# Ledger of designs, part 12: VH-VL binders against ADP-ribosylation factor GTPase-activating protein AGD1 (AGD1)

Target 1, 225 residues: ADP-ribosylation factor GTPase-activating protein AGD1 (AGD1), of Arabidopsis thaliana (Mouse-ear cress) (q9fit8r1to225)
Amino acid sequence: MHFAKLDDSPMFRQQMQSMEESAELLRLRCLRFYKGCRKYTEGLGEGYDADIGFVNALESFGGGHNDPVCVAFGGPVMTKFTIALREIGTYKEVLRSQVEHMLSDRLLQFVNGDVHEVKEARKRFDKATITYDQAREKYLSLRKSTRLDVAATIEEDLHSARTTFEQARFHLVSALSNAESKKRFEFLEAVSGTMDAHLRFFKQGYELLHQMEPFINQVLAYAHQ
Below, E stands for the ipSAE of ESMFold2; O stands for the ipSAE of ESMFold2 at other seeds; V2 stands for 0.75 times the mean of E and O plus 0.25 times the DockQ between their complexes.

## First folded at step 4 (VH-VL)

Design a12 (from e2 with light chain Y101W; framework fv_bepranemab)
Fold by ESMFold2-Fast, scan of step 4:
Structure a12 (fold): chain C 225 residues (1-225), chain A 120 residues (1-120), chain B 112 residues (1-112)
Amino acid sequence: as target 1 above (225 residues)
Amino acid sequence: EVQLQESGPGLVKPSETLSLTCTVSGGSISDYYIAWIRQPPGKGLEWMGTIYTSGSTNYNTAVQSRVTISVDTSKNQFSLKLSSVTAADTAVYYCARGYYDSSEYAFDIWGQGTMVTVSS
Amino acid sequence: DIVMTQTPLSLSVTPGQPASISCRSSQSLLYSSGKTYLEWYLQKPGQSPQLLIYKVSNRFSGVPDRFSGSGSGTDFTLKISRVEAEDVGVYYCMQSIELPWTFGQGTKLEIK
């Protein structure tokens, strides 16, 4: 952005309006995506709770070492399986937490912070524009018959209004530029981070189960004797 | 010296999407915007839309539902896509450059234009 | 939309004589900054349009002094003090104060 080169013109206002519309569209899409992310993480949480319920039920067969019923049904072996399933459950909960942080929390912060600032900056700019336009009209209406003190006041009011207008313009352009520049990197980082979290989750789960594979095969072979 | 060059298929069938590219050579696009203007045979000029280097766009309401302008800053290329074309879209298409920060004029440099005929 | 109306639609001029083209807008082109966003473009036969005049009366770089623009509000005039053969083409006025940007219908200048 070249703030030092900014001047008041229809093209500048048309560009700023276009940028504001783009930022508002981004906000709406981020809100829709945020709702989708909330639904996804709620599903992950429900799945985790169901998994823990399943493991707790299975633990009835893996009770104490001396439980006659559990021993008869391979209690020590069942204990190994429930430990592994609980470990996988913790990996799922870590995934849910990471997804919530990467998608929901970051998107909500972006939407509430950066895009809202654009709307507020635009309101300030619009008010400054009206004030500047009114001061300019008064200045252009000055006549030779106008009292010197009145004319001086109108000239000072015009200068003040122009300064306020320029400050509001810089602020609006800055807010629009910041909103746009964060669009690509924040969104892509959130999505990529989420995919990386899934990759790590499945890799951890695979490694755990892979280490158990010889044991699983041994138990299956025994059960088919 | 900055130059603009349009390119595209030349012939497009009715109901299909027209796709044109404007390539900017020389200079920097950071201080400019690029607009698309068309001229049907024997008729006047019609502004279609403008894209700023930020990627933000302004479109003529007459074509707003069908037009999309985009920029690829890495290639200094600006694209115009116009969907659901009809014979009325037959025209020479120009891209033109302007400055949005100097507030002087809408267009200072124009491409040579590319003729697009919509026919089956 | 702001409608730009040019008169005449065509004119023929003897070389060395003056030419005058009028442009009228349906709304004022005066911006709050005190600047008026009216431009004149020339399209020579077989060529792209080229900028002649911006902000009513400012000549673009390389444009000969024989071209001058004047006017205010909604009524504008482009004058050529002495027409030369190279001035043949279609002249368009344009406004960029409001979207959509609009052109006049064009005025064809021919040499007698």
Scores: ipSAE 0.318, ipTM 0.735, lowest interface PAE 3.3, mean pLDDT 82

Design a15 (from e2 with light chain S96Y; framework fv_bepranemab; at its last look DockQ between E and O 0.59; V2 from the best seeds 0.00; counts 0 for: pae E 3.0 > 2)
Fold by ESMFold2 at other seeds, look of step 5:
Structure a15 (fold): chain C 225 residues (1-225), chain A 120 residues (1-120), chain B 112 residues (1-112)
Amino acid sequence: as target 1 above (225 residues)
Amino acid sequence: EVQLQESGPGLVKPSETLSLTCTVSGGSISDYYIAWIRQPPGKGLEWMGTIYTSGSTNYNTAVQSRVTISVDTSKNQFSLKLSSVTAADTAVYYCARGYYDSSEYAFDIWGQGTMVTVSS
Amino acid sequence: DIVMTQTPLSLSVTPGQPASISCRSSQSLLYSSGKTYLEWYLQKPGQSPQLLIYKVSNRFSGVPDRFSGSGSGTDFTLKISRVEAEDVGVYYCMQYIELPYTFGQGTKLEIK
């Protein structure tokens, strides 16, 4: 959406207000989504830590040259299992990192950056509006008898206040347009990239385990004796 | 020429949700906003809300807790949903358009209206 | 909310004679730009409203010049210099300076 005319009017300000309210509602949704993403990535990190702990325990259980358990498990079998389990753990850590980069960071930038800029632009606009209104009142109260140097000062103050007002208005429009652009396109890209990261994660895990399937079946058949 | 057409169920039961569609034909919706305005039988007009191309809205405070206005740009359609309806919501419902960046007038084109009756 | 009050609520006019409809707002419709945001609509029998006058006195495209609007602040008038049969219907004023937009009660114009 773009503003073809940048005229100040009640209808223009009503639309600006509606866009600010929409941006705030989206910020709340983004914050909730960000908290869910952070909880998810924390869970993946804890899962990775647990994977490494499990592998270390399995390695220790299978170690020992005179240990009856080592004979029962056959050292090379444990090595294949622990190598595969470590690699699955690294795939999980890659997924965690990708979700943080592709989605969590984008959500946080919108919440803390883009919407914050809208709020700051609104504050500047409100202040400039008050100053402009005051300058207009002084100008409209001029009498024909007002000293020329006083009238000239009031006129230049009015034009300065108008310039500042228009600059603040343009800045607010720009901040809202930026937030609107992110609403339409950037979040779809981020969510889609996150789904692709999940696809790659499960595909890598499947490919690894699939290559091990004949070995797993062979060991299970032997263990059933 | 741009034309607006309201559609939806003519009868809605109390406490249910009224759902209407405004279809825009003969032009793109990118340059204007759409408002919903209703008229109870034999009575005057009440503005309910306005939706802009961005999807942002302004609602009449009298109905804002119950009203949702939305847009489907792929279909050139606008929707009105009004929840928890009562007999007081019986009215002819209009959609009307205006040009957002114009400071001239609010609504230049109106649909023909659709009657919605709320009764058990 | 800005209350819009129309008088009279009903008007019967002989064809060719003038008609005048008043609209009063509960507060000024003057914006800081110096412009005033009041509109007039006509709703013909069985039809949807149609825009006649915007910003107090500007005729919308296709509106005959026998329609004119005037007023300032809180007091506004729609005049029809010579009423014709096609002018029958209900006339509404509407303020659009602030939300919610509000309409007058309507003035029904009939031919006698």
Scores: ipSAE 0.447, ipTM 0.777, lowest interface PAE 2.5, mean pLDDT 87
Fold by ESMFold2-Fast, scan of step 4:
Structure a15 (fold): chain C 225 residues (1-225), chain A 120 residues (1-120), chain B 112 residues (1-112)
Amino acid sequence: as target 1 above (225 residues)
Amino acid sequence: EVQLQESGPGLVKPSETLSLTCTVSGGSISDYYIAWIRQPPGKGLEWMGTIYTSGSTNYNTAVQSRVTISVDTSKNQFSLKLSSVTAADTAVYYCARGYYDSSEYAFDIWGQGTMVTVSS
Amino acid sequence: DIVMTQTPLSLSVTPGQPASISCRSSQSLLYSSGKTYLEWYLQKPGQSPQLLIYKVSNRFSGVPDRFSGSGSGTDFTLKISRVEAEDVGVYYCMQYIELPYTFGQGTKLEIK
């Protein structure tokens, strides 16, 4: 995209407006997604608490490895299962933490305002607009009786102000476009990273339980007896 | 020399989504913005929307809820999708370009147009 | 939306004679820059529209000098000094000062 020779026109302002509206729509969608992520991480935290409750109940039932009743009802087995379940709970807490850092923290940064470059570009554009408007007003006030040296200075000021205005406008459009591209890229990375975190979580859980499968089968066979 | 060419189905059923493609040849689409304009048989021209290389869009409020314009820079293609079509959407659809190095005119080059009939 | 009204809706001209088409906008097309954003397009039978005039009076590249545009504010005119057979078609004015871009109803030019 090149803007090198553009003067002020309705078409250019329409383009800027579309970019700003696109940025605002993206911000609102990120805010909605952020709220969903917060609800999801809250659910994961509650799930962890429920897992601990379940493990504690199993430990309580077991009564300790040296209890005669516990031996009859598989207290050593309960201990082995509670260790595995606590480990799975730890995996869930790691997942919750990763989702919070990968999505919620990053999305909140997108929602809380423009990046530094956009803020600076906007500030320069606003200042250049005011300067250009003032220079134009002085130029329009010129009379045929105005001294040639004064008129020349006002014309030079107008030319300079217009050039500065055009440069500021080009910079603002470029900054907005780059900021939106960066947000899209980072959003996709954050979502993909979150999916990878889920893959790791389920893989770890599966591997733990799979290694216990022979023990589970032996206990089931014994119980069937 | 830069050319624009529209393509799409000649016939679309009522209530379905119309999908059209505009292919740009002879130049980089990074230098242009593209608009879609339609013309019902025997009637005048209606601007539907414009897309810029950033992917941002401006839509005519009359069709805003049903229209989506998108760009695929890797294929030098622009697409128009119009949902929930009716007989009133029967028209020749044009794509037209504007050039970023000029603030002088809205559209300098138009495609040949593609006829779309909405009928069962 | 800005409404664009063309008069006449059709006209027949003897070859070599002048033709004049008027366009009126429901509000001023004058921008703060001092420029006025009004275009004229020609659509020849069976063809796509082609740009003739931009910013009221500027002839687009390749457009014959027999075509001229004039006007200000809300009233605009397209003139053809000597009509030729290749000039037959429908002429449209268009404003591009604000969205949505809007066209006039069209003026059909025919040879007598």
Scores: ipSAE 0.382, ipTM 0.770, lowest interface PAE 3.0, mean pLDDT 83
Fold by ESMFold2, look of step 5:
Structure a15 (fold): chain C 225 residues (1-225), chain A 120 residues (1-120), chain B 112 residues (1-112)
Amino acid sequence: as target 1 above (225 residues)
Amino acid sequence: EVQLQESGPGLVKPSETLSLTCTVSGGSISDYYIAWIRQPPGKGLEWMGTIYTSGSTNYNTAVQSRVTISVDTSKNQFSLKLSSVTAADTAVYYCARGYYDSSEYAFDIWGQGTMVTVSS
Amino acid sequence: DIVMTQTPLSLSVTPGQPASISCRSSQSLLYSSGKTYLEWYLQKPGQSPQLLIYKVSNRFSGVPDRFSGSGSGTDFTLKISRVEAEDVGVYYCMQYIELPYTFGQGTKLEIK
């Protein structure tokens, strides 16, 4: 049977509570993971800033055609080096952005969105339960001598409270099902995507520096004269 | 014709971990929950915990710090692990089944039980 | 925890005579739906427990109609209208309205 056909019973509520506790434990683990991801992406951003600063300093050192040192470092080979180093910095910024989008944002959405909705649905369920309990007690206290119009009003209030209770119950079930579904697939995809982003970053960096190898050798050979 | 069978070592040393398996035959495990219930020799029954189809668990507070219940769906098996055992944990251990989607009763099918003695 | 108290703890019955077992809970087993969550089990000698009665009075499949359950709130009774030799064993009541699920101490039924 599909999840929406679950009857209300002590065993059903015990299962719901177990799932809520499981979701909260996962939220705590996600929050710790998010904090680690934030530190990592901040480090990548600082590294990018440092890369750009290094390249700017090298370009400044290599500028000026009247200075023999600047002429040597301002030539076409040194320009290739500064362009390559700037591109590597760009690759790092792309990596930072990919990790943030693929992993950090998803962890935060789970913590602030999905589990928050479970908690709000629980609050509405608890309120609806109290209202339903009160309406049922009032109905059960009816006497045979109670006026028929008063009894009819109490019966209508009971029906309304029951409808609201069942709606709140199914909304809580829906929120829990959503949280369970996300943990099964989305986190695996996010971590795998992050690994792929790292693979591409190092591959791009290697390919670029590999193209620089002849120019590195050229400068080293000149320096040994 | 679903059947439950408990298995595991019958003797466990004090302070070690008791580990039992409940094997399900004759049906899919997707439609029900499993509880572990124990019975010391000549004494009554104690519910230890329940695992649901979601994989989440509820444990008896008396053993909550020492008990872990888990499932291996590829083997149609449920497990019970009870750490730091003492002679007080000597008992027959049962697994028992109920249905989660419309439960009228708690447990309808019980395994045969397996005796575990905690001794040197 | 809800304490379940059974009386008597031991019962000797002549075959063909009725038997009655009492179970009392420390709290009401009445749920907000209007249903009451009490079960009876029989554990025959050398066997695992088997379900007899659920939700106070409903016989589980295959249970003879000589078994009946009744009660409400905190007081419950299992009756056997005519005891047979196969009814020998220990009878347990169990509440399942809240965790932890708890059993009575058991009532041993013997034939005299």
Scores: ipSAE 0.401, ipTM 0.769, lowest interface PAE 3.0, mean pLDDT 86
ESMFold2 (binder alone), look of step 5: mean pLDDT 90; pTM 0.928

Design a17 (from e2 with light chain S96A I97T E98Q L99W; framework fv_bepranemab)
Fold by ESMFold2-Fast, scan of step 4:
Structure a17 (fold): chain C 225 residues (1-225), chain A 120 residues (1-120), chain B 112 residues (1-112)
Amino acid sequence: as target 1 above (225 residues)
Amino acid sequence: EVQLQESGPGLVKPSETLSLTCTVSGGSISDYYIAWIRQPPGKGLEWMGTIYTSGSTNYNTAVQSRVTISVDTSKNQFSLKLSSVTAADTAVYYCARGYYDSSEYAFDIWGQGTMVTVSS
Amino acid sequence: DIVMTQTPLSLSVTPGQPASISCRSSQSLLYSSGKTYLEWYLQKPGQSPQLLIYKVSNRFSGVPDRFSGSGSGTDFTLKISRVEAEDVGVYYCMQATQWPYTFGQGTKLEIK
């Protein structure tokens, strides 16, 4: 949406207020979502640590002829399973890294960068508006009896205040437009990329275990007499 | 170097129980399964059954009611017992190993075979 | 049970000439993993069987490159590009796709 075509009318200011309220809701929702993403990636990291702990514990049953416990519990079988489980753990770490980069980092940059800039642009606009309104009142109060040097100063101040106001107005409109644009294109892309990362994760895990299916079935035949 | 060696009575009378032993040397039996495969004189190979170190077994349906395969991990030995033998059970009996750790191939090492004759 | 049928049951080959043995299964040997567990074994006179080929086309360690396996589904072939005296014996195909493991009848290869 382009606000530059609304020439400082009540409609223009109402539209800016509406967009600012939308930007604030977007900020709160993005912050909430960011916290959820951070918790999810922390859970994935803890899951990876738990996987490694589980595999290391199981690996104590691996080994050969010289260990009576390894002989009793099928050491080579345990070794094969631990290798596969370590590989699956690696896939979980790849997923965690991809979710962190595609969602958490982008959301944080959006909140701290683009939405923060909206807040700063609003402060500058408010100050410029007050200054411009004051300069306009002084200019409208000029009379034929006013000294030429004083009138020239007031006219110069008005032009300066108007320029600052127009610049601040443009910056606020640009900040709001950038926030809305980034929501539509970057956010959807990040979410879709995250779903693709999950697809790759499950596909890799499935393919690894599927290749091991005959071995798993043979070991299960051991246990189920 | 892993080796398999069969041993048995050579001669067994009809209606008696045949008992064969496969001894594994050069490695632990815990890493693989052992199959028993027989070959009647002048005929082809016939799978009898397979045992895992857990004691789990699979048997050929033709002999299922008469065959028992067992494992003794303390002696690194596998045994095959075949009850109520007849002349049809006359064959060379082989033990062969397969790795349950590897699903690439069924039998990579075979024993030398032991001849069993059912005589009356 | 899967029935394995070999043809021919016997063949005589002059040294240096090729030999071909066919093996057909009563149902597909394609396992759910996408792999086919068909093996070839050689039994030389007076000796135990020895593994030649596994998973249709893979040579076992120490097997000369003159031996090759091919096929898919239910139709498999073992080829010897140039037969040597040491290749004399009975060749067996075997399936390990499902229990019980089943062998073909055997193919006796003799030198003329």
Scores: ipSAE 0.000, ipTM 0.359, lowest interface PAE 29.4, mean pLDDT 79

Design a18 (from e2 with heavy chain T50Y, light chain S96G I97T E98Y L99W; framework fv_bepranemab)
Fold by ESMFold2-Fast, scan of step 4:
Structure a18 (fold): chain C 225 residues (1-225), chain A 120 residues (1-120), chain B 112 residues (1-112)
Amino acid sequence: as target 1 above (225 residues)
Amino acid sequence: EVQLQESGPGLVKPSETLSLTCTVSGGSISDYYIAWIRQPPGKGLEWMGYIYTSGSTNYNTAVQSRVTISVDTSKNQFSLKLSSVTAADTAVYYCARGYYDSSEYAFDIWGQGTMVTVSS
Amino acid sequence: DIVMTQTPLSLSVTPGQPASISCRSSQSLLYSSGKTYLEWYLQKPGQSPQLLIYKVSNRFSGVPDRFSGSGSGTDFTLKISRVEAEDVGVYYCMQGTYWPYTFGQGTKLEIK
């Protein structure tokens, strides 16, 4: 729904209801995404711990440059593998940190974001509506016997109340539309940022392993014999 | 005084399209929207839809696939077309006015109603 | 769709006596703005409906003081303090809070 000059109460109420329902649906969808991201971040943390365990086990097996088993396996090759795996673990931690940053600084604020502007606009609209209703009731009750100064005041009050009501209506519609649009952009930014973090992680991981390819092939060839 | 007057064929055959007209007098067409409400014999009221002079419409979902409301500002007339009619569409059809910029109530002035019978 | 239920469906009143009609909605008609869009219409025999009450308790222009509306949430009442012959007809409640607009089934008020 976008801003437009409304010329009727039924259309205004239908549009307001639709916008409020859309905003609530968007909030629920964002909450579900936030929960999914939290589970993913927890999984990345567990993966990092597992990576440390794996590397430590591999180093334990080799026992260093003085270990006969390590010497038999060429020592330098095993050292290159453990260094590469530790570095990959570091890349995973960077990914976890980036995803968590998006959740903390973007999605959490997004889900629990301040509804203050919409709440204030609605409060102003409700007040303006009551004032306009009261002014209209007084105006419609005017009789020929009403004093001229009183009649003039009531007519001026009606004009003022109508103007305030129309402005409040405009601002409420604008506040709802703006809030929805801003939440959509922030959500898209969070998703895109997460994808960029993955791209960076896989690119760095690939580049590291690509440089290791000759040593991987050397070990595979040896094992194949 | 603003007045609304419905007119139509009175009798329509099943499967044909019902066409009704609401003529507005005593006021500017730009000041109002017009709604269509029907009442089957001996039964209650059912809102069908409304239209503004801008051509913007909203329809009751129960009849949305069959109903079209239009406006002719040069004649101060609003029209309702209901396609594929059946005996269930037999009713008195009313047009009713909503005030421009009204925020408080739906219908303040109603036409006299026009009886539509669907039979062969 | 919101279902509007009226009780009684029919009542007979001696002129000068009070009358009361109830209307219940299937869900609260309180809109997020704090307003309740509940209206009452009267259809006199052979005539079109006419607006009596809007937003629960506000009398429409020209409606006699003997008519009053009250209620909140899902339960609403229309009262006529002293019924007159010209009050005969079918009374309908209508909700305008949610789309589509829906009417009650009507309450027929008779004089003997």
Scores: ipSAE 0.000, ipTM 0.381, lowest interface PAE 20.1, mean pLDDT 78

Design a21 (from e2 with light chain S33E K35N; framework fv_bepranemab)
Fold by ESMFold2-Fast, scan of step 4:
Structure a21 (fold): chain C 225 residues (1-225), chain A 120 residues (1-120), chain B 112 residues (1-112)
Amino acid sequence: as target 1 above (225 residues)
Amino acid sequence: EVQLQESGPGLVKPSETLSLTCTVSGGSISDYYIAWIRQPPGKGLEWMGTIYTSGSTNYNTAVQSRVTISVDTSKNQFSLKLSSVTAADTAVYYCARGYYDSSEYAFDIWGQGTMVTVSS
Amino acid sequence: DIVMTQTPLSLSVTPGQPASISCRSSQSLLYSEGNTYLEWYLQKPGQSPQLLIYKVSNRFSGVPDRFSGSGSGTDFTLKISRVEAEDVGVYYCMQSIELPYTFGQGTKLEIK
């Protein structure tokens, strides 16, 4: 058979155990990272609520614009500042949504989906291993005096059990390798995507505030007097 | 044809981290695992740990809390890091190749070894 | 951990005479599939260990016919039918059935 080279051995079992332990450690790390991402996303949402409160307070102040600063720069300037701050809040919500999509949603799939796939493959492998071990023990117990029909049945059972074992082993190794590779790729993409989202957020925010810079400087120069 | 070569600092101060590299030349490590084995002066061999092509590892429980083995497949290099070293970690450190899929033998090719002395 | 015990710890042999080294494991090295995972390594002075015998009795590629391994379960023997000068060094038995892999304490073979 094509799988003869993948015979059961202590070294193969040791490799398998190492891979399973590595996969479980990765799952735990992904879970902890997911929790951190959730907290970060919640913090961004709370910050947005604070931003709305600030803008609303600034709008309320507008009703009392009777001092020299308000007279000099008028409601139009205050309106420009208010509009800019609301736009920044919109950019912050886009960032929050992108972070949630790029990190939290993807990581949850890694934790739940990949673990389930690996667990099912492991259960099949464990069952196939027990069956193969039992069939091998019966085969090794065959005596010269064993009936020919009984011996033939035991030999066929061994061949069948071995085939099932090799197939289950192939699927388990494949599941472990695919799960690890997928998690590594998606993790890197999620983190990079999050950094890109921050870059876009700061760039948009900068461009908006840059347009306001002349008005900011005018008010600051006046206030310095 | 395939050769393993260890490299490291030679001298490490107590409480610091020992870092060693094993470079594989003359062939790929794709069908093998790499282990680290040490030998204190005048004493026997002690297996430290093994790393497989997948990057997964097995460690000797005696050093498990202090040891980390990693692989860089693009460079065909393996590293061993051992933290919080003491005089008891003074030894010749070897890397060795083994077959894992057919499992006929644990180690067939060994590096030349690199001497590490832990001293102030 | 599986403990590997070698006897003798040192051996002096006249060239051309036989040598015998014993190795005992604290647990059986027989795996469920029917193979026994016991290996012998030789470390010549100033050199790295080299594989001599695997699975109790199989001679590794390039190893001279004068080397032979035997044993089962927990008791193993390495024999050299006629010792040559190039055979001097420390011989180690090792088990690979369970982690951690463990070595015997070594047997130093010297020429008289």
Scores: ipSAE 0.270, ipTM 0.722, lowest interface PAE 4.1, mean pLDDT 82

